# Miniprotein binders against Peptidase M20 domain-containing protein C757.05c: the designs that were tried, part 28

Target 1, 375 residues: Peptidase M20 domain-containing protein C757.05c, of Schizosaccharomyces pombe (o74916)
Amino acid sequence: GPLNFGYLSWGQHSILEQDSVQLISHQSLLPAGDNLISLHKSLVEIESLGGNEVNVSDFLKSYLESKGLTVELQRVSSNPTVRDNVYAYLGSQRNTKVVLTSHIDTVNPFLPYYIEGDKIHGRGSCDAKSSVAAQIFAMLELMSEGKVQEGDLSLLFVVGEEIDGIGMKTVANKLNADWEVAIFGEPTENKLGVGHKGNFRFDVYAHGKACHSGYPQEGFSAIEFLLRQCVKLMDTDLPKSKLLGPSTINIGTIEGGAAANILAAEAKAEVFIRVAEDIETIRDIAEDLFDTEHSEIKVIQYSPPQYLDYDIPGMDTVVLAYATDIPYLSDRKMKIYLFGPGSIREAHGPNEYVTFSQLFEGLNGYKRMVMYNLR
Key: E = the ipSAE of ESMFold2; O = the ipSAE of OpenDDE; V2 = 0.75 times the mean of E and O plus 0.25 times the DockQ between their complexes.

## First folded at step 14 (miniprotein)

Design j01 (from x03 with E15T; at its last fold request DockQ between E and O 0.77; V2 from the best seeds 0.67)
Fold by OpenDDE base, look of step 14:
Structure j01 (fold): chain B 375 residues (1-375), chain A 89 residues (1-89)
Amino acid sequence: as target 1 above (375 residues)
Amino acid sequence: DEVEIEVTYNGETYTYYFETPRKSIYFIKILLRRIARRGAKEVTITVTSEDPEELERLAEEIKEALEKLGYKSVEITVEGNKVTITAKE
């Protein structure tokens, strides 16, 4: 008779108990009351997608007024929705030595606020409501410490950075406030930006003539043309900045054609160049390659590289590969710093987050930067 | 194999750095076309490279580009790892 080897069922011991304990402890660390974390939470919980910033600007006005600040709402647009920048200062002096500035709009989609260990998640938790919250608390703490007075420091929160910079453009043209130093809040991993690369974004439309692929001499492939011109672009060595590093070319999209057995009548690419040096010549290259008998170029974004101040001893520095609202104020003779908590690599993602430590380090960073420039 | 290119025209000097000199010539040609369109009567270009073959190649390509743009007097001077090209209308 066949020996029935009884497979001993090894007991499913419950590994489930240990991982549950660590998640509970950090929820208890949200201090009850008005603090950096609670302000950041309030900001992140308010939806402020580009073009729908009214709720966060109204919140900020009320909050900052409750702290004894003078608050101005600068109307950017009223149609289809009210869009207001927030400018806040002590007393009646609209001109201040230093301004702390960031944006209050966010990219799509909205993501709900939640905490995962040391990470605070939600849309704008990193980009850039972390900077907004840290800048506010930097001002409030410096005020409470008696380190800033009327005319020393202001706050400027703008709308529409993520879209077209209309908020900061409206500041540049209409706010009529002067500063000696501007500190821009963006995710820099709490490092001083030495500069950021420029943005040259453009769409290419290639035009051809469809025919049967067995008789290619009877047509012209828009796809083949576009690919060959894109290769020429990618094979062009663009000048490197010693400070900003290399220019980078991304062919972000490519589309066109109808079928494998037909020459493509139409093709399109979306191109993004992060510009380290000489955006004018890079544009001329794009025009030379893509403004042709068989193609047209549409410029979507044109913003030159920026060089920034980073003269604060004992702060780490970083090169940034993204553009900001800084170009809209670059005509002003002032120092410009770029600094903020979180990483741009986590920004715009589905898991956008800032850590508790990064947020507090950001607060301390802004205080340090303000005090360095008030001396 | 980094190449430095210094370009002087209309009383301004610009310095460019390239990691791949062989692939830089298209950028340089486009730059020179812009310089010519701006009415620069005199252009001075100094190329610095530790590769003498690349230095010679770039100098020749730049000279030919300037000649095609209508500069009639194009002079090349070689000094060690530097080549200076001066073009005049």
Scores: ipSAE 0.644, ipTM 0.921, lowest interface PAE 0.6, mean pLDDT 90
Fold by ESMFold2, look of step 14:
Structure j01 (fold): chain B 375 residues (1-375), chain A 89 residues (1-89)
Amino acid sequence: as target 1 above (375 residues)
Amino acid sequence: DEVEIEVTYNGETYTYYFETPRKSIYFIKILLRRIARRGAKEVTITVTSEDPEELERLAEEIKEALEKLGYKSVEITVEGNKVTITAKE
């Protein structure tokens, strides 16, 4: 018999009424009309794999204008395809106290929308169309409640976060809008992101002088030098952050030499340090150990730790292990938050989903964060 | 046990936490070398630890590092689980 969900029911057609077994339709669980769930569905059903965002941008322009918002499409790229950021606000005041922002591209491959129990599946259902939908409805509900006016709140949806970051780069350089607070949407399980560790990755190239290993006084071993310096690095305690946790050192690869009976003329290591505090001093250590007459360093990645605002009372916090578009705005004098429905662990995978409760909790979280910052 | 190290110069204080005090001295020496190369006339380091032997060891190593960097007046003050090293050129 049919399941009774109060407002919703299972199945738009019965498998038992067919010549062959068919899947029960997931459409019967959706609320009718224009609401958070229907907007989320519309967004997820629009394919917006990175580099192919134009259809979701156009949808958002039409949708947000239909709600009485002023909408600007910011052209990021026209070649090989049109890619537009979406910026929306009330009236004519482009500068607002608070901006709610997230990205509208998704990773590959496209996955179709469907509902299974309390889970809403589809590519981007979690990362980050759940944030997009929740942010939009946070603004719409606050507008209808009379709690936001012109100049209070805007929406900013960018392309390319998962591939090249060009959307937020273009915002930072060319949108010419000012905000006092930015609330970025990414899957944080509806917790305030407090920050993430920095990344210092470098290669070391050590140089020696080859000779027969029976006469080591006639040469200089690149391998021996590199090993000794790597041990010194590994034996150095680096700062811990109370908030972000410990710095860590990883010698990811090490190689060198030509043969067992020859002192090594060359050696190389690849080093990755997760930085909790003071990337400048950590770089000085790497240079002291490895930028010498016997070796040099090639910096591959050098990004300091990122700290975020998390000062909203009663909200749980989390340390993030993933990168966001936040650094493109981090040099501005403003508060920056990170918050959104769902888990990054479910994002990007073959079974991406967000739950109904996560979406609604996210909506309420965004409303709370906006109101806190408009006080 | 972990150690807290506060470094003050030019009116600003920077706080560091290390899990292995014995292994932290190289980082501190490199930091102090940069501070001295940038011309700081006075540096104050406060070390906080629940391990008295590590407090004493770190304080003496920091004092020696500061003297090698050319600070002529380096004083150590002990107060409970804290030691303060003040260096002046």
Scores: ipSAE 0.693, ipTM 0.935, lowest interface PAE 0.7, mean pLDDT 89
ESMFold2 (binder alone), look of step 14: mean pLDDT 82; pTM 0.811
ESMFold2, fold request of step 15: ipSAE 0.672, 0.672, 0.688; ipTM 0.932, 0.931, 0.936
ESMFold2 (binder alone), fold request of step 15: mean pLDDT 83, 82, 83; pTM 0.815, 0.811, 0.813
OpenDDE base, fold request of step 15: ipSAE 0.584, 0.528, 0.516; ipTM 0.903, 0.881, 0.875

Design j02 (from x03 with K23R; at its last look DockQ between E and O 0.81; V2 from the best seeds 0.69)
Fold by OpenDDE base, look of step 14:
Structure j02 (fold): chain B 375 residues (1-375), chain A 89 residues (1-89)
Amino acid sequence: as target 1 above (375 residues)
Amino acid sequence: DEVEIEVTYNGETYEYYFETPRRSIYFIKILLRRIARRGAKEVTITVTSEDPEELERLAEEIKEALEKLGYKSVEITVEGNKVTITAKE
């Protein structure tokens, strides 16, 4: 008789209980009441994907008004959805020496708030609702300490940073507020950004002629052309910035063709250059390589590198390889700092998080930066 | 072997640093095309490198690029680890 090896069904039991116990224990560590952690939680729990920021802007208005701030909602757009920047200050002085600014939109997808050990997870937990929460509490604590008066400090939270910068563009063009210092909140691991690399993003479309691969002289491979031009780009030494380091080239996508036995009639690549120096010449290189009889280039993003202020004694510095909303305000004669809790390496990821310590260090960092610039 | 390139035209000076001098010439050629299109009547390029062979190679490639762009007088001066190329229309 066939030996019925009873497959012991390893029971689905125990993994769900351990995760539930850890979740319960960390929920008990959330300080009761209105504090940095509770505000951060409230912000992260509100879905605010780019283009759907209305709930978080309305929350921020109500919250900041409850703290005795004057709050303005700056309408960015109303169709298809209401999108409002939040500008908050003491009393009636819209111009302030310092502004703390960050974005309230997040990338897709939404991720739920949860705690894992010392990590606070959720979409925007790091990028950039950690900065938003820390900036708010920096202002509130400095107010309570009597260190900030009317005209000293404001808060500016913008929409659509992750998309097209429409929020900060609307600030630049229409808010009619002046500042001596702007402190941008992004994940910098609580270090002062000395600058950030520019963004040059473009799509390449290569065009060929299909034929049988046994007779390649009867066609032209769009894939072969695209690959050869991409190799030329990758083999080009771009100028290194002493401050920002090297430019980096990423061929992020490549697609095309129909089959191995056919020359590709069409090919596409998506390219991203993080620009350390001379974005104009880098663009001219891309145009020389990819704007040809066999290809076209479509520029998706063009933002030059930024140099930032980092003159605050005893704060660590960092070079950042991502762009921000800073370029939209760079024409203003003001100091610009970039600082915030968390790592950009965890931003946009499926496991996005900030630690409790990073969040409190961020708060203290912003207070320090404000107090330095009010001297 | 890093190379430093200083480019002066229209009364402005720009500094460029490259980690791989052998692969920098394409960038330089594209830059020079832009400079020429901007109507620079005089261009001065100073190349600094600790590799004398690379210094000579870059100087000749830059000279040829400037000549192809229509500069009629291209002079090269060598001073130690520096080569200065001056081009005039």
Scores: ipSAE 0.640, ipTM 0.919, lowest interface PAE 0.6, mean pLDDT 90
Fold by ESMFold2, look of step 14:
Structure j02 (fold): chain B 375 residues (1-375), chain A 89 residues (1-89)
Amino acid sequence: as target 1 above (375 residues)
Amino acid sequence: DEVEIEVTYNGETYEYYFETPRRSIYFIKILLRRIARRGAKEVTITVTSEDPEELERLAEEIKEALEKLGYKSVEITVEGNKVTITAKE
């Protein structure tokens, strides 16, 4: 069950009465003892803006060791600052069946911790220190319940997700640990991510020959060519995915020409396709339409759609619109899940928060996902 | 969905879903061109649609595309709301 519903205690009865009398309208007292809420508070209060993660890494090493875990700090960089990933497990078995993983950096700027009503505010309170705290307590509770042992479950917390993904890249290249299942933590409103569409972005440069518009036979309009090809693209139905929804085509910018009475010598479009299926054929279409004697393509982004595992009974699902560190591990032969407390809508903004119920539901969700995969 | 297309070649089957069958033919033609360039000796396309007129139109367009790609034997089999097009070199 959720810790908040039956057995969480803020201390003795008289301590709770003090809280009721004086602090109803203000910051509530920190819960007594070591629990999910107090861990989350400690994590959020440590500034870990991207590039400045050392203090949260050191905190996690000490905290997890105090819980009886073996902890490895993986050096990602030393200059200008020390940046360490955190890998933790029981005993000496570094390879585990399941890994719970999330990131410990946050976006700029730092926002202070405070509680208002049912909301816990602060930079990273949702993205992704809520997942970090919930994952840690999922492991600790399963350990205390006798449900996990050496070789079953590990924790992996990485730096740099919000900037360049260097933490997870370093894991992929150098950690040398194997897992059968990875459970990534990000704000999914406690729903299983089923995947996200791919991204195919390219620029088109069309070339013509300028002349006075009254004598068009003496030239070639780059704008007319580009418009005709863009209409052909827009008139092409692209495949849809049952899980991810439709592919979409967006011509985000279009420009060209010099003046109304001159055929355009040059034109350009910027095209962004959200890919549901078969990015290879979609690229072939773009090349057929735009890699011609009259135009060229410059590919800016080419990322296939990502599908995730979502086979845990009774859990709701969601299609994701945001990027994660998952692609850095996607070539390994393992199951990959995405799940975590809170909403991405609040995560990077000036008013980031997570709710108490979201944290406890996330904790229970991680325990459920781990137990399902240890069967 | 209005049309489902399954394409089988070299022992693998690929599924595609389209909302607008008339507008999907360009995608299908480009896909088949790549399959032919990769040397597929036989390709099977199964089209499933609840619109019989569009099913027939799409099947004819696929057959024509396969013939232009050099397949010598292109046979169409109809079964209910499904059409199977089998092309052999």
Scores: ipSAE 0.656, ipTM 0.922, lowest interface PAE 0.9, mean pLDDT 88
ESMFold2 (binder alone), look of step 14: mean pLDDT 81; pTM 0.802

Design j03 (from x03 with S24T; at its last look DockQ between E and O 0.81; V2 from the best seeds 0.64)
Fold by OpenDDE base, look of step 14:
Structure j03 (fold): chain B 375 residues (1-375), chain A 89 residues (1-89)
Amino acid sequence: as target 1 above (375 residues)
Amino acid sequence: DEVEIEVTYNGETYEYYFETPRKTIYFIKILLRRIARRGAKEVTITVTSEDPEELERLAEEIKEALEKLGYKSVEITVEGNKVTITAKE
């Protein structure tokens, strides 16, 4: 009879013990006190998906009031849910020289907080509750150091950045606070953003006539039309910005048709152009290609490229390929900086994280930026 | 082979940079349609390229585009690696 060598599966027990020991060691490094890491944890553990920010705004109000700040909740919406921006400052001066601002909403889905080595995971751990936590502690440390006074610095945390920018739009239109400098918190790998590319997002709907594929002259393929127009778009040379680099085109989705033996009556594509230069002409190109007898275009997002301040000595700079809430405040004659811990490449992903070092570097970065602009 | 395009109309100047010269003409044609729709009576376009054949091609295609848009006087001036096209209604 064949000797059934029972493969003793020894391998599974040893990996679980090593991972448990590393997890236990890093949990013991969570300082037992009110600190940057504990605040960041508290923020990440509160679900704040776009449209459901009430719990994090209420937490921030209570937390910042406990630190001796004056806190305003700016109502963005109350139906179907309460959505409040958080504005905080010292004393009674609503106008401040500098504002530290970021968003408190996150993309779907919620991901639980956990630590893996030097990485802090969870939804919003990087985008952008890392910036929120670091900005808060930058203010608190500068206050404790006697480096900021009433009228020097404020905090602004907005809702709905990830959706439609309704939070910052409400700030722009209704908050009635003025600043000389705004420092936006987004994942920039702790580098100063020199600018960010604009967003031109649009859907294309192509219309055809179905027929048997053996007799293509009796129909018109919406798919073939859409593909040919998409190739023309992708083959279009768009102007390069010396500062922001090239514009990039992504055909993110393509759908249509019914079967291989039928010409497609309908097709759709979702397109995203990251705009380096001249969004108006890029839009006109999209309209020329896709507003036709056989197609229609639906603009989903239209935001021009932004040029930012980066005049702070000894800080590294970066070009960013994503848009922010900055356009909603760009009409104001103020300096605008973009800076924050973590990488946008990890943002929105299933493994979103920020490192402990990135958080502390972010904190120090914000303190440096504030102190530079208060001079 | 970079192509630089300077466009002046209505008292404003715009600069465009392209990494690939071969397909810039479509962008330019779309831009010129917008300029014409804005009622620009005079348009000046300066193209800079180290490829003389590309300069000549772009100049002629720009001229033809401007003529199709209704500009009656289109002048081309070549100076080294620069071609200037001036169009008037």
Scores: ipSAE 0.478, ipTM 0.853, lowest interface PAE 0.9, mean pLDDT 90
Fold by ESMFold2, look of step 14:
Structure j03 (fold): chain B 375 residues (1-375), chain A 89 residues (1-89)
Amino acid sequence: as target 1 above (375 residues)
Amino acid sequence: DEVEIEVTYNGETYEYYFETPRKTIYFIKILLRRIARRGAKEVTITVTSEDPEELERLAEEIKEALEKLGYKSVEITVEGNKVTITAKE
């Protein structure tokens, strides 16, 4: 049938010239044999919802060994199910200059593989099995071209990114492999992720003394205290990042009091700050305003901004709106990149897909990033 | 209307960018309080702004904050759109 992108010329026979071509399955037009598209299909067809990754890990071990790589399965857990990370490299040198890494679990629910026009549908087709397939073929092609040798490049595929992060946490604590550069795969529309703002979420509990509002000298209003402190917070300009944009303050909820004629004995606010820079000073401000004799803070989330490397010439960049498992490795002295096919906007929804062009552009992007860092 | 602030203590330099100069002093005061609590014997703050009235105001407020924190030698040097405040115990 009709194809709406450039891979149409892969076949040696032009079946689009025939009246009956519209009834032929789109699958019949795909390249035969072992290639990027067939690997991607195999990965997507294996259900690997978070906690159920064993089959995709076993597939990857067999596939990568068949390509001449040394493969280690790192056991993350065995209860309630076996969950293994996959680490692969050339020869016996476990430490490599560059590692390409992606997660192999997917969000719920499973969605079947199918092709519609230029789109490859299925759960994980974009996030992140597109990156897995592209990273594998980046390594295989560079090996075939004689451009990588033992000690240059490894592959690391982890479980659990979408639910608990336990795969990368186990890598950080127990794999005991060293890298100078890590290239993480996530849907970035084939742009280099530059970073994302930090998150500081906290609740404020203000305490007062109830009394009739006609005699306010006999009490203390929790609501009035909380409002005044919130205004002081909102009137404080927080640092901006030239890279990540401005810090922002959101008083998401505010509540308190019993009735209009009673000074409020209790009040509460829920505050969310998107942090561009210096989360420590921002926390000090929150404590100065709200950790007092009249109120206290309960910290819900406290994560600093994440900055990434993006120094590869000619590649577009993007500021991320989402978190990754990168922080588990952020304490290491290394370069860290984020890059991958497709868009997160469609990836977690009921109609996840990646396009053929995005997948091949991702492959070429990974090859470029590896070669840049091996020079 | 932007302001740049560079803070140097203990051999390290930290850079900050703010959109609204009039609203930045509280952040700066809290930052300086932490620096003083960490025992910094000398602090250098460089403020850069295209608004000369706000530059002067910030410099005086920073000097005042440093004096309240116990720095006894606080000097201000003005160079065009840039002010350097050096504080020593």
Scores: ipSAE 0.680, ipTM 0.932, lowest interface PAE 0.8, mean pLDDT 88
ESMFold2 (binder alone), look of step 14: mean pLDDT 80; pTM 0.787

Design j04 (from x03 with I28L; at its last look DockQ between E and O 0.69; V2 from the best seeds 0.60)
Fold by OpenDDE base, look of step 14:
Structure j04 (fold): chain B 375 residues (1-375), chain A 89 residues (1-89)
Amino acid sequence: as target 1 above (375 residues)
Amino acid sequence: DEVEIEVTYNGETYEYYFETPRKSIYFLKILLRRIARRGAKEVTITVTSEDPEELERLAEEIKEALEKLGYKSVEITVEGNKVTITAKE
């Protein structure tokens, strides 16, 4: 009879013990008390999906007041939920030379806070509660060092960046505070953004006539039309920016038709152009291609590219391919910087994280940027 | 081999960069339609490229586009690696 060699499955027990020991060691490294890591944890643990920011705004108010700051809650909306921006400064001077600003809302879904080695995970751990925490501690440390006084520095945390920018739009229109320099907090891998590409997002609807596929002359395929126009768009060379690089086109979705043996009566695509140069002409191209007898476009987002300040010696620079709240303040003739810990490539993902080192580097970066602009 | 295109109208100059002159043609045609709709009485386009054959072809296509838009005087000047197209109503 064949000797049934029972393969002893030894392998499962050893991996669980090693991972548990590493997890325990990093939890013990959370410094006891009120520090950058504990603040970041508190922020990430508070769910603040777009439209539900009240708990994080209230937390920030209480926290910043406990640090001796004057805190204003700017009401953005009250219905269906209370949504407040947080504006904080020293004393009574609402106008400050520098403002550190970021957003406190996050994308869906909420992800719980946890640590994996050197990575801090959770929704908003990178985008952008890392920037929020680092900006707060930059102000607090500079205050404790006697390097900032009343009128030098403020904090501005806005709601709804991830949705429609209503938070920063409300700042632009109603906050009535002036700044010489704004430092925006987004995941830039702790590099100065030289600029970011604009957003041109639009939906295309193509209309045809259904018929039997054996008699295509009796109909018109909306899918075939849409595909041909999408190919023309993708083959269109858009102007390259020397600073921002090329514009990029993504056909993000395509849908339509009923069956393989029927010409499609209807088709749709969702298109996203990251705009390096001349958004007006790019829009005109989209209209020329897709506003036709057989198709229409619906503009979903229209935001031009932004050019930023990056004049701080010894800081690395980066080109960013995403939009921010910066366009809502671009008319104020102030310096605008973009900087923050973490990578946008990890943002919005299921494994969103920032590292401990990135968070501390971010803190030091903000301090450097503030001090450079206060001199 | 980057192509630089300067477009001047209504007292403003815009700079565009493309990989080849041929690749710029469709964008330029769309841009020129917008310029014409804005009532620009004079348009100057300067194209700089190291490919003289593509540069000449682009200049003729731009000229034809401007003429179709209703510009009556379209002049092409070639100076080395630069072509200047000037159009007037």
Scores: ipSAE 0.462, ipTM 0.841, lowest interface PAE 0.9, mean pLDDT 90
Fold by ESMFold2, look of step 14:
Structure j04 (fold): chain B 375 residues (1-375), chain A 89 residues (1-89)
Amino acid sequence: as target 1 above (375 residues)
Amino acid sequence: DEVEIEVTYNGETYEYYFETPRKSIYFLKILLRRIARRGAKEVTITVTSEDPEELERLAEEIKEALEKLGYKSVEITVEGNKVTITAKE
């Protein structure tokens, strides 16, 4: 049966409830009391579309206080709506060795909670209330087992991840808490995220001198110059990462000229490079090719590849194809992990779900990651 | 057909992997130019390739690039499928 104060893990109930599912109806499959599944249900049932997170923040404050934690609400904004991050820890020591963190907002639209077979449906059931629930119970179980004391572990739940990252930006600027390790929750299929490629986007503006095309020696073609430089770029092999895969170059648009019988006075290209390694040298290449007497570049986006820690023995890894809140905290000197239940492919979709096994495996994964980093 | 390139200067080592070695020369020249502009007195480049002709070609291109950057002592050492190029002021 469930423990008072919700320290019961699904592991104690999984075998019993699997056998019991053979014997009872769907309505009796839901655990009673305070446990991982009931917390997850409460979170998913609270609508927290981006900008409307206050109810889930208030729920978390009350819930975590009822478990004996000190809880701070960090005001992110109050107009047009109140939006609060949630920071929780034991006792009075705000700085902890490890922080478990995820977001409490969801994408549009709201989807109702329901269980179908082994799937728990609802908006946010996977992304990222599964991580929130699993992280909370990881802390509660470690507390109950006597493995975590004041100063060891904290919980940080932020608003706005799916839209603008305002929650984590506010943490970075104003929370004033220090950690040695951060474990971010997102759907990674319970695999350690190893990183993602960088993004380098720039525009090239080439300049020439118009003249009749029959007398090209009296002018200079911006189009011909731009094409030749773009070919040099495309013919340059950029480094690949064993972890992240190859760098790629995309000339997304190219345009110029006024008419067929006039040498082009102006030309433009939009270039997007997905960077596996050494964005600095790649920028130097772009400048060498395009920051010349005949052209200039305008940098639109310049974000280096992100590498994460993934050194926990026995855990599988994955390369990420999506953005996270991690960059807002990446200038700190600490270990940063990314891990969570469910698949990004099911997140954001019209049939979002997480499975019971994914949720409990996530819980156990967070406990292992915390213990590894407290040793 | 893949090449691994290790660049060491100022006590730090950086590793690079290229799919098409013949097309990696421009990247390497730009990298070495930055290293030289930052005042590195010694640069060591180790090239590892299963293609001996590409290994030789890359090594000579790297040596020429380093000489053009003003390194006065550029030595090449060969050991199996690896070539080490050491450039000193």
Scores: ipSAE 0.673, ipTM 0.931, lowest interface PAE 0.8, mean pLDDT 88
ESMFold2 (binder alone), look of step 14: mean pLDDT 81; pTM 0.803

